# VHH binders against q9y6x5: the designs that were tried, part 328

Target 1, 379 residues: q9y6x5
Amino acid sequence: LPPKLLLVSFDGFRADYLKNYEFPHLQNFIKEGVLVEHVKNVFITKTFPNHYSIVTGLYEESHGIVANSMYDAVTKKHFSDSNDKDPFWWNEAVPIWVTNQLQENRSSAAAMWPGTDVPIHDTISSYFMNYNSSVSFEERLNNITMWLNNSNPPVTFATLYWEEPDASGHKYGPEDKENMSRVLKKIDDLIGDLVQRLKMLGLWENLNVIITSDHGMTQCSQDRLINLDSCIDHSYYTLIDLSPVAAILPKINRTEVYNKLKNCSPHMNVYLKEDIPNRFYYQHNDRIQPIILVADEGWTIVLNESSQKLGDHGYDNSLPSMHPFLAAHGPAFHKGYKHSTINIVDIYPMMCHILGLKPHPNNGTFGHTKCLLVDQWCI

## First folded at step 14 (VHH)

Design uf71 (framework vhh_8dlx_2)
Fold by ESMFold2-Fast, scan of step 14:
Structure uf71 (fold): chain B 379 residues (1-379), chain A 121 residues (1-121)
Amino acid sequence: as target 1 above (379 residues)
Amino acid sequence: EVQLVESGGGVVQPGRSLRLSCAASGFTFSRYAMHWVRQAPGKGLEWIGDIYHTDSTYYNPSLKSLVTISRDDSTNTLYLQMNSLRAEDTAIYYCARHYWGEARTSFFDYWGKGTLVTVSS
């Protein structure tokens, strides 16, 4: 039978939560599998961009989902969480479920992973659920396991997405030990349910399972606000995205807008598009606006008002607070192995290898994940 | 303090039209996309549509032929025009401010308290 892989994401699961809270079910999973302690995500450290990088192996400038809020000046189209189903936004890359369906006579299944309810290059996941935040983890798991056992052609690639701990991280902030402890315990219990369900259905020993996340979370405060309206009058630009990375489309000369912004706050870097640091790999896409503002960790950009946000992400991808982890178990993976760091774009070529797929050109390096895999030499 | 106040609800006959308004204060209205959502008795929230500060509009495909969203940035007011009202359009209608840069948490960061529309003979 062909190899099978289930890719699970818990949105906003900061890597160091593993060291600061108890995860008995996740630790049992890791004991007989592998742990990557830090995954260096792509800039900007946001949900849609990083989820698409995991399944394409590409930087945001290459796959085209460059933010959670985007604007295309030629077509006048906007992209946001409420308006994310236009294939136009997703067609600059080929995600792994599309490759899985087209290269092999195989099916893909998806429970809510970003992009899986959109036809990309005229191909949609064979089985999928339209995004609905009200659908329980249990219902998502029930559908995924049913499709893994009852599909022809067989489901060989499946995805499962869950919104926590991101929602609570924003609401309470990562320093709220009481509320975060409660949320993280619930997530650990869901991991326990997932493992138990796979064992009961006879899937556990032959299924490769990856548990990962798209980004971390950092503490914000009403004492760390940058008021954009004190820097520049709103009549001079169109706002495309706000915080912690603001995307500015000038209505006047770009240099004049830049000059009004560049010295406004010691806690914000202002970049003309061509001056964005090369290490971000965030320049070569028309959806990246002419001026980008990058707030320092824990600072929030606002429009002459307070912020209710106690936690946020989107910051510099070199920050450990922005990093998720990766844990994996299954026939492809070593048992009891710990690895320090990989890049989030490395996950895609590793998954292609496990599934026997030819990867599309990508920014990942297969060598970075070799020590995780039983069929590879570690040196 | 950010405030959104819906008005224009009430009892309306089937087949008639109704326009709802939302008065915004405490923020720079012209810099935000704005949403309309509704909740029928005993049901979940249903997104109606949004309008961007660039005047681009997007609608729930199930409702597109029945509603029009517009805005007046000079008066900080959002509008929802509803036509051919049916009993199943009975709901509390909320306006909401777009949540910049967030995904899969919520589409909106601030909501009004809602205005009740009852479609009944």
Scores: ipSAE 0.734, ipTM 0.882, lowest interface PAE 1.2, mean pLDDT 93

Design uf72 (framework vhh_8dlx_2)
Fold by ESMFold2-Fast, scan of step 14:
Structure uf72 (fold): chain B 379 residues (1-379), chain A 121 residues (1-121)
Amino acid sequence: as target 1 above (379 residues)
Amino acid sequence: EVQLVESGGGVVQPGRSLRLSCAASGFTFSRYAMNWVRQAPGKGLEWIGNIYHTDSTYYNPSLKSLVTISRDDSTNTLYLQMNSLRAEDTAIYYCARHYWGEARTSFFDYWGKGTLVTVSS
């Protein structure tokens, strides 16, 4: 029988939450599986970009989902959370569910992972749910487990996405221990429900399960605002994305816009596209705007208004506060093994190996995840 | 400070047209994408469509042939033109301001109080 894999994402689950809060269900999962303490995500450290990097193994400049808000000047198309269904935005890469369906005549199932309700290269996940935030975790889990029992062709790759703790991280900030403790306890209970459901259905012993996230969260404040309107008049540019990475499309000479911005705040860096640091791998895509502003950790770029955000992400991917974790359990994984760090792009070639798929060219390194796998040597 | 005020609702007969307006104040209207959302009695919120500050428009595919969204940045006003109204279009209609760059948690940061449209004979 072909191997099966369930990939689960809890949006915005900062790695160090594991050390500062109690997770009895997650700790039992880890005790019998593996833990990667930090996953170094891709820049920018945002939801859509990092979710697509997990399933393609590519940097954002290569897979084309370079932000949660994008604009293409040639076609005049916009991308945002309310308008994410155009294949145009997703077609610069081949996600693992497409590869799974095309290489081995296997099925894929999806409960709301970004991109799974979009036909990509004319291929959509065999079973999927259109994104709807009102659908409970239990309903998503019920659908996924029902689909995992389909055998003709077999569902071998399944995804499950949940919006917390990101929503609460933004609302309360990660330093609000009282509110975050309540939210994280609820997530741990959902992990317990997941494991119990898989055990009751006879899936647990033969299913590989990965629990991960796309990014972390950092504390923001009304005392750490950068008013962009104090730097430059809005008539000089079109704003494509705001905070903490602002994407600026100049309406006048690019150098003039750059000169108005470059010394405006000690708490943001201003880059011409060609000067964006190489370590970000955030330069070689037409969807990356001519000028990018990068706020320092915990600083929010605003348009002459206060910010309601007490937590945010999108910051420099070298910051530990931006890092998620990865935990995994199943026949492919060692038991009780702890690993320090992998790159988020390394998850894709590891998943391809587990499923027996030939990966598309990617930026991940299979060698980085070998120590997690029972069929590999990592000395 | 930020305010969105919808107007133009009322009772209208099936098959007729109606134009709703949303007056914005307290922010630079021309810099934001704006949305129309509705809620029928006893049902959830339904996104109608949006218009970006670049004038690009997007619609719920179920509603695209029945509605047109436009804006007038000189008067800070958002419009929703509805044609061939049906009983199922009876709802409270809200305008909502786009929330920059946040996915899967917050689509809109400010809402109006809504205007009621009742389609009946």
Scores: ipSAE 0.731, ipTM 0.879, lowest interface PAE 1.3, mean pLDDT 93

Design uf8 (framework vhh_8dlx_2)
Fold by ESMFold2-Fast, scan of step 14:
Structure uf8 (fold): chain B 379 residues (1-379), chain A 121 residues (1-121)
Amino acid sequence: as target 1 above (379 residues)
Amino acid sequence: EVQLVESGGGVVQPGRSLRLSCAASGFTFSRYDMHWVRQAPGKGLEWIGNIYHTDSTYYNPSLKSLVTISRDDSTNTLYLQMNSLRAEDTAIYYCARHYWGEARTSFFDYWGKGTLVTVSS
C-alpha cells in the first residue's frame, strides 16, 4: 500500500498557545507522535504566503505568493482572497499535490487549503472543495475521510484547512485569555473529532497526519498606530498592501517617496526593494513593490483611521509570536519525540520523502527534519 | 465615521436593467477596493464582484456577463449595473469596503444596510 499523508492547518495557531492553554486531545496526539515546538515561517508572516511555502518548500520571492494582497503592474491583475483563483498568481511554483498526481499517478484531496481550488500548471487537486468559510470543520473532515477511503487512483496526499484561531486572534487579540481559551478549547475538540473519525474508519494506524499552522499572532492596540497619511500624501503613490507590511508603488520618483517615508515613525522600517534585509528572502520577485514598510511587532499602519484589530501577524519572522508549531503522528514518525525548531520550508522535502516523491528544487533542508522520521539515522 | 449607503433598488420587471449606487463617506474612497454582495431570501451571501482602486474589476463567473461594476472617485460613488434581470436576482444588495491584507477571516470591514431588488411582473 503506498504511504498516505493528511496535512492539517489551523490558521494563526501561535506556538506558545501550547504552553499557556490546555489541549488534552492534541497532547494525546503528541504523546504517540512528534512535536516541533517552533516553526520559523517565511516573511511576510501571512496566510497565503506561508500556506504556499508549506506545500512548495520555497521562500515567497521564489513561489510568487508574496502577500495576501498583490498587484502586477504589467497585466493590471490584482490578487486578494476574494479573487485568488487566477492561476497566474500560483504558477511560479509546483505544490506537492501537483507533484503527487504527476509523479506517482495517485490522487490528491483538499478541503480548502489555499491554492487547491486553482489549476496550477494545468493540474488541480483530484478532489477538492471550493473555498467557502461557511462550511463546517465536520463537513470538510467528512469529505476528506470519504476521499481517503473511496478513491481510485488512491488518495495519498490530503489537506484540511480551518480558519481558527486566526479569526478570533484578530478580533480579540492573543492576550484575551477568556475568549482565546474558548476558541482554543473548540479547536482541541476538533482535533479529538479528527482522531476519533480516523480511528473509526480504520485509517489511524496507517495514515501519517501532520497538524501545523502558517503563523502566530501578536497583540495590537489603539496606542500603537502609524498613520501613513502623516508621512506622505496619498497622491504620490499607489497602495498595494497596508499592514503590518505596506507595499508601495510610487507615482513619482521612487527616491522622493522613500525620502518622505524613511524617518516618519520610529516604529516602522522603510526599505527600497534592494535594501530589504537578505535574511527575509524577500527581494527577488516582480510582485514585491519598489518600497516596503515593515511595522514593529504590535504596531498597525493605518490611513488616518482607528483600527478595530486587537491581534495581527505579518511581522518579522524572527519574532517567536509569529511562529506556529508542528505536530505529527503516523508510521513515518517517531513516538514521544520533541524537537525545538525547523524552518517552514523544511516541511515540503520531509513530506516528499514520506510520500516517496522527488521534490522540485526548494529552499528546505531535509536534514533539519530527519530526527522526526523512523527511517532516518538521526546522529 | 465610515458610512456606505446603497440606493436604486425597487421592483423591476424580468428582462429589464437596473443600476444600483453606493454613496461612501467618512474615508478617502479613491484608496479602497470596493465589493458588491447580495443575499436572496432564505439563502446565504453571494459575492457579485469587486473594483480595485486601480479600476480593475473582477466578477463572480456565474454573473460576469450580467453585471458591470464601476466607480466615480470624484463623487465617492460605487455602481452596479445589472442587465437581463431574472426572478432569481431578487435579493438585498450590499456594498462593502475591502479589508486590507486579511485573508480567510473577512473580505470586508464595513457594509451598507442594503437595498432590496425585487424582480417580479
Scores: ipSAE 0.681, ipTM 0.858, lowest interface PAE 1.6, mean pLDDT 93

Design uf9 (framework vhh_8dlx_2)
Fold by ESMFold2-Fast, scan of step 14:
Structure uf9 (fold): chain B 379 residues (1-379), chain A 121 residues (1-121)
Amino acid sequence: as target 1 above (379 residues)
Amino acid sequence: EVQLVESGGGVVQPGRSLRLSCAASGFTFTRYAMHWVRQAPGKGLEWIGNIYHTDSTYYNPSLKSLVTISRDDSTNTLYLQMNSLRAEDTAIYYCARHYWGEARTSFFDYWGKGTLVTVSS
């Protein structure tokens, strides 16, 4: 029987939540599996970009989902959560479910992972759910487990996405211990339900399960706002994305817009596209706008309004607050092993190895994850 | 203070057309995409479509042939034109402001109170 993998994402699960709260179910999962304490995600540290990096092994400039809000000036197409089903945006990379279906006669299943309800290179996940935030975790899990057990060709790669703790992280902020403890306890209970369901269906011992996330969360405040309207008149540019990374499309000379912005706030860095730090790997894509503003951790860029957010992400990917974790269990993984750090782009070649797939060219390094795997050596 | 005020609802007969308006105030309207959303009695929210500040429009595929969204930036007004109205179009219609850059937690940061459309024979 071919190896099987279930990839689970809890959106916005900051790595250090594991040290500050109790997770009995997740700790039992880790005890008999592996834990990577920090996953260094890609810049910008946002939901759609990082979810696509996990399944392609590519930096955002290479896979083309460079933000949650994008604009293409030539076609005049916009990308956002409400308009994310145009293959145009997703076709600059080949995600693992497409590779899984095309290289072998195998099926993929998806419960709402970003991109799985879109035909990419004319291939859509064999089984999928159209995105709907109102669908419960239990219903998503029921569909995934049904497809894992009752499919021909067999489902060998499955994904499961859940919006928390990101929604609550934004609403309450990560420093609200009372509210965050309730939210994180509920997530731990969902992990318990996941493990129990897999055991009851006879899947647990032969299924590889990865639990991870796309980014972390940092505390914001109404005392840490950057009012963009104090820097520059809105008539000089088209705004493509706002905070904490603003994407600016100038309507006048680019240098003039840059000069108006560059010294406006001590809590924001202003970059011409070619001056964006190389370490971000965020330059070589037409969807990256001519001027990018990057707010310092915990600072929010606003348009002459207050911010309702008490937590946010999107900041510099070197910040530990932006890092998720990765936990895994199954026949491919060691038991009781802890690893300090991997890059989020390393997950893709590791998953390809587990599934026996030839990875498309990618930015990950298989050597970074080899210590997690039973068929590899720690060197 | 951000405010969105819908108007133009009422009782209409099946097969007729109706145009709804949304008056926006308290923010720079020309910098935001705007959405129309509806909720039929006893049902969940249904996204109708949006229009970006660049005038690009996007629609729920099940509704594309029946609705047109437009905006007048000089009057800070969003419009929803509905044609060939059916009983199942009976709903409260909401105007909503687009939420910048946030995925999978919320599409909107401000909503109007809604305007009721009743399609009755």
Scores: ipSAE 0.755, ipTM 0.889, lowest interface PAE 1.1, mean pLDDT 93

Design wf1 (framework vhh_5j56_2)
Fold by ESMFold2-Fast, scan of step 14:
Structure wf1 (fold): chain B 379 residues (1-379), chain A 127 residues (1-127)
Amino acid sequence: as target 1 above (379 residues)
Amino acid sequence: QVQLVESGGGLVQPGGSLRLSCVASGFTFSGSDFYAIGWFRQAPGKEREGLSDIRGSSEGFTSYSDSVKGRFTISRDNAKNTVYLQMNSLKPEDTAVYYCAAGEYIRGSDHWTYDYWGQGTQVTVSS
């Protein structure tokens, strides 16, 4: 009899797509649920960091997934999109599926959410799929709904991840209205399929469903490149991450590397780690490198080559182009309520409340999401 | 296991046409949303240039670089596991070695990675 929650992520779903394109299925979902028009994500505005912030309620410096490509100077380990299964990287926080499984004899299920195929604090999602981009949305949905209906102990927390519209945002850019229109229509149809499947299985009226994303997307161009090779020779540093936030590990004196970089381009900011703006909450972790470069919106850092990328993210989290949205439906949520903005770290304590879990200490504020919930006083 | 083989290159006069073929083996191209076959070219002394790609999804989404848009058309024949590049109104500056490559998108990569490349086919546009 415990409440159930399905958390769905469409990677790279920029909030203002909702205003510029038609989403009939998502709009039907929202009219009987809630919409948060903007979610202010954490810096850097990248996939692995923000997906982990959603499920931990922590800034990146606190949960330890500080980029999609990382180096830990203490252990000499490397993290990447092709080398992400070492629990070491994920163990600085406790994600909600771990807490869910350790309280009240409950199960979790996962279709491809980052971190769910990794044992974290010796606990892996009860049901999960190893990450494989070739697995269709339909197969991911079939597994999640099967596990929601046919598990003991019951699945009370489930996650579903899809790589679009991020994959197409990178390939075509968000300003390619023809291609983005077709991609976003397909996503809306997938939302329709999700709702219909839940209705057919008798899950819809008693399941809380959150649809959200980790970040947005901005337009890039071959005319907006920063050639790092024109600034500094490769012999002076090790490159840990490139664009749009470059992570620089000096091989010589840090001040000398900084001086070679600091005035190289008017379209990037160069920070010593201790000078990174406090508002980023991106300083207090060994995986944050001694020097970071932050490109201006729409600028791409390259190594003496062109970029095939027409869209990107990772930029300053104050930029509206980097913001996703959040929509939700279910017994925990009001019907037909719109809210302007929450922080992405606020999602975790809200989800803990819905599931009846005690949250781990976190950077979210439950008060920011109270007006979304039927069991809370909103004055 | 994965292999790509280009064919259809050759010598053609300005204004002429060629159709390049890329045959994939060791995998089925169609049916995956996050696979693409792309066409690239490289002329002597110049960097490699992306020209066009086609996605493996049922929609078969296509893209074109500005240099070839309106002149080149990408298509696929799923039964033959083959991708074509129809090149019309060829110009001397189209002279290059043309490569097909298989690309994949993986979460967190922030770009499409092209790990499998054909050997290339020479296209020469000259009188």
Scores: ipSAE 0.739, ipTM 0.865, lowest interface PAE 0.7, mean pLDDT 92

Design wf10 (framework vhh_5j56_2)
Fold by ESMFold2-Fast, scan of step 14:
Structure wf10 (fold): chain B 379 residues (1-379), chain A 127 residues (1-127)
Amino acid sequence: as target 1 above (379 residues)
Amino acid sequence: QVQLVESGGGLVQPGGSLRLSCVASGFTFSGSDFYHIGWFRQAPGKEREGLSDISGSSEGFTSYSDSVKGRFTISRDNAKNTVYLQMNSLKPEDTAVYYCAAGEYIRGSDHWTYDYWGQGTQVTVSS
C-alpha cells in the first residue's frame, strides 16, 4: 500500500504549554511516537508564512507569503486574511499536495490548511473544504477520514487545520492560566477524538500522523505600546502591516522616512530592507517593503490607540515563546524518541521522504530529521 | 443579514440591578467555537469600553473587564439565540449606552472581530 500522511496543525501552540499543562491524550500519542520539543519557525512568526513554509520547505522570501498582510508594488495587489484566494500570492512555490498529485498520480485532501482552497500552478487539492471558521473540528475530521478511506486515486497526503489555541491566546493571553487551561484541555480532547476516529476506521496502524503548529504566543499589555503617530505623520508613508512587524512603504524619500522612525522607540528595531538581519532570510522578495519595524517581544505597535490584544506573535524567531513543537506517530517514526530542535523548513523534505516524493529545491536539511525515522541512521 | 437587538435598559437606583438581553438573528451562535458575542458600553465623551464576552463553543468561555468583574454576569440561552448581561450592584459610573456586538475569529486575523453591532440601550444609574 502506498505510504499515507496526515498533517495536523493547532494554530499558535507554544512549545512550553506541554510543560505547564497536562495533555493525557497527546502524551499517549508521543509515548508510542516521537516528540520534537522546539520547532524554530521562519520570520515573520505568523500563520500564513509558517503554514506555507511547512508544506514547501522554503523561507518566506522564497515562497512569497511574507506576512498575513502584504502588498505587491508591481501589480498593486493586496493580500489579507479576508482576501487570500488569488493564486498570484501562492505561485512562487510548489506545496507538497501539488507535488503529491503530480508525481505519483495520488490524491490530496485538505481541511482548511492555508492555501489548500486555492489553485496553485493550476493544481488544487483533490479534496478540500473552503475556509469557514464556523465548521467544527469534528466535521473537518469526518471529511478528512472519509477521503482517506474512499478515494481513487488514493489520498496519500491529508491536512487538518484548527484555529486554537491561537484564537484564545490572542484574546486571553498565554499567562491567563484559568482560560488557557480550559482551551488546552479541549485541544487535548480533540487529539483523543482524532486518534479514536482513526482507530475505529482501521486507519491508525498504517497512517503516519504529524501534529504540529506554526508559532507560539507571548503576553502583551497596555503598558507595552509603541505609538507610530507620535514620531511620523501618516502622510509620509503607506502602512502595509502594523504589528509586531510593521511594513512601511514610503511616500517620500526612503532615507527621510527611515530617519523619522529609527529613534522613535527603544522597544523596536528599524531596518532598511537591505539591512534586515541575514538570519531572518527576509530580504529577497518584492513583497517585503522598503522599511520594516520589528517590535521587541510583548510590545504592540499602534496608531494613537489602545490595543485589546493580550497575546500576540510575529516576533523574532529566535525567541522560544515563538516556537511550536512537533509530535508524530506511525510506521515511519520511532517510538518513544525525543528530539530537541528542528527548523520548520525541515518538515517538508522529511514528509517528501515518507511519501516517496522527489522534493522541489528547498531550504530544509533532511539530516536534521533523520533521527525521527525508522529507515534512517541517526547522523 | 446578521442583526442584534438589545433590550432591558432603563433608569435604576445605585445598588440596583438590571438584566440586558441581546437577541441575535441571521446566524447560529451556539456550537461555533470561533463566534462570540460581547457587551460594550459608551458614556458621552469617553471611549467605548469592552465589558464581557461569551463564546459560541459548548463550554461557553467567558471574560470580564476588571471594572465589572464580580458585579456583571454574562450568559446565553441557545434555544432563543439570546445573550444576557446580568448587572448587579450598579453604580452611577455604570451610566452609559450599552451595546451588544457579534463577530468571529478567522485564521490569520490575530484578533476577534466585532462586525455586527446593535443600536444600543440606555442605562442610567441615579438616585
Scores: ipSAE 0.802, ipTM 0.896, lowest interface PAE 0.6, mean pLDDT 92

Design wf11 (framework vhh_5j56_2)
Fold by ESMFold2-Fast, scan of step 14:
Structure wf11 (fold): chain B 379 residues (1-379), chain A 127 residues (1-127)
Amino acid sequence: as target 1 above (379 residues)
Amino acid sequence: QVQLVESGGGLVQPGGSLRLSCVASGFTFSGSDFYSIGWFRQAPGKEREGLSDISGSSEGFTSYSDSVKGRFTISRDNAKNTVYLQMNSLKPEDTAVYYCAAGEYIRGSDHWTYDYWGQGTQVTVSS
């Protein structure tokens, strides 16, 4: 029987929420599985980039989903959260569900994971749901479990995505303990429902389950705004992405735009593309704009207006507030093991190993995840 | 096709109370975690201010701005597809046009979008 893996993402689940709130269902999951306390995500610390990094093992400059808003100067195409279905944007990498379908006689299933409703290299997830935020967690779970139990060829790789706690993190901010405790309790209850459903269907004992996230969340404030309009007129540039990483496409000489921006605020760094720090691995892709602005943690870039956001992400990936966690349970994983830190790109080669797939070239290091796995010699 | 209709505005004396109603049609706000109804206000010459919202989730998560916390209460009647704003201890500075708006969150948006707005209802707090 081929090994099976369900990959679950709760968007925007900051790692230290595990220390500040009670998660009885998640703790029961971890007790008989593994916990990675911090996952160091890729820059920029945004939803579409990091979800694609999880399933490709690549930095954003390599897989091509470099932001939640993108522009390609050659084709004149635009990418956004509501315009994400053109395969052009996704074709610079091969996600694991495509590899799963092409290397083996196996199916993939997906409930709302970014990219799974798009044909990538002419291959779409065998079973999928078109993205629709109004579809409940229960309906997503019902479809995934139906496909795991009733498919031919068998579904061996399945994904499940949920927009919380990201949605509430943006609205209330991560320091709103009353609202965040309610949201996180609901997520824990959903984890309990997931485990119970898998047990009732006889899937639990033989299924590998990973619960993770793409990024964290930090507190924002009306007192921490960077007004871009105070430094540069709109006639000098096209804005491709705004906050907290602004992507600037100059309409005039690049150096003139850079000089207007470089001393605009003490709370953001302004980079010419070739000067972006090497540690970000955010330089070698045409979709990365000629000038990038990076706001300091908790600062919001605005265009002469207030921001409604009380929480945000996208900041420097060295910040612990930007880090998610990873928990896993199943026949491939040790029981009761805690690990400190892995890189988010390390998840892909680990998943390929579990599924018996040959990974495409990637930026992950299998050695970083060996200690999680029962079939590997750690120490 | 989403439509929102506000009612319940009027003239009230300082310290008085009003209840605003927002009737939604063309969508179901209840039952979705990623839909909400928010109350906003705008006074002449001032920026539009967010006051309160209520989620479409079964829990009906609520929030309040500091300017109205403890004085205003948001609630919903799912059977009537209606959201209420109970306004107590009204002050002259609460004088504004009050709007309800339908909020939506989608994957990767990084903010709640309020694309559907009612026409507004005038609240005047004066002696």
Scores: ipSAE 0.802, ipTM 0.915, lowest interface PAE 0.6, mean pLDDT 93

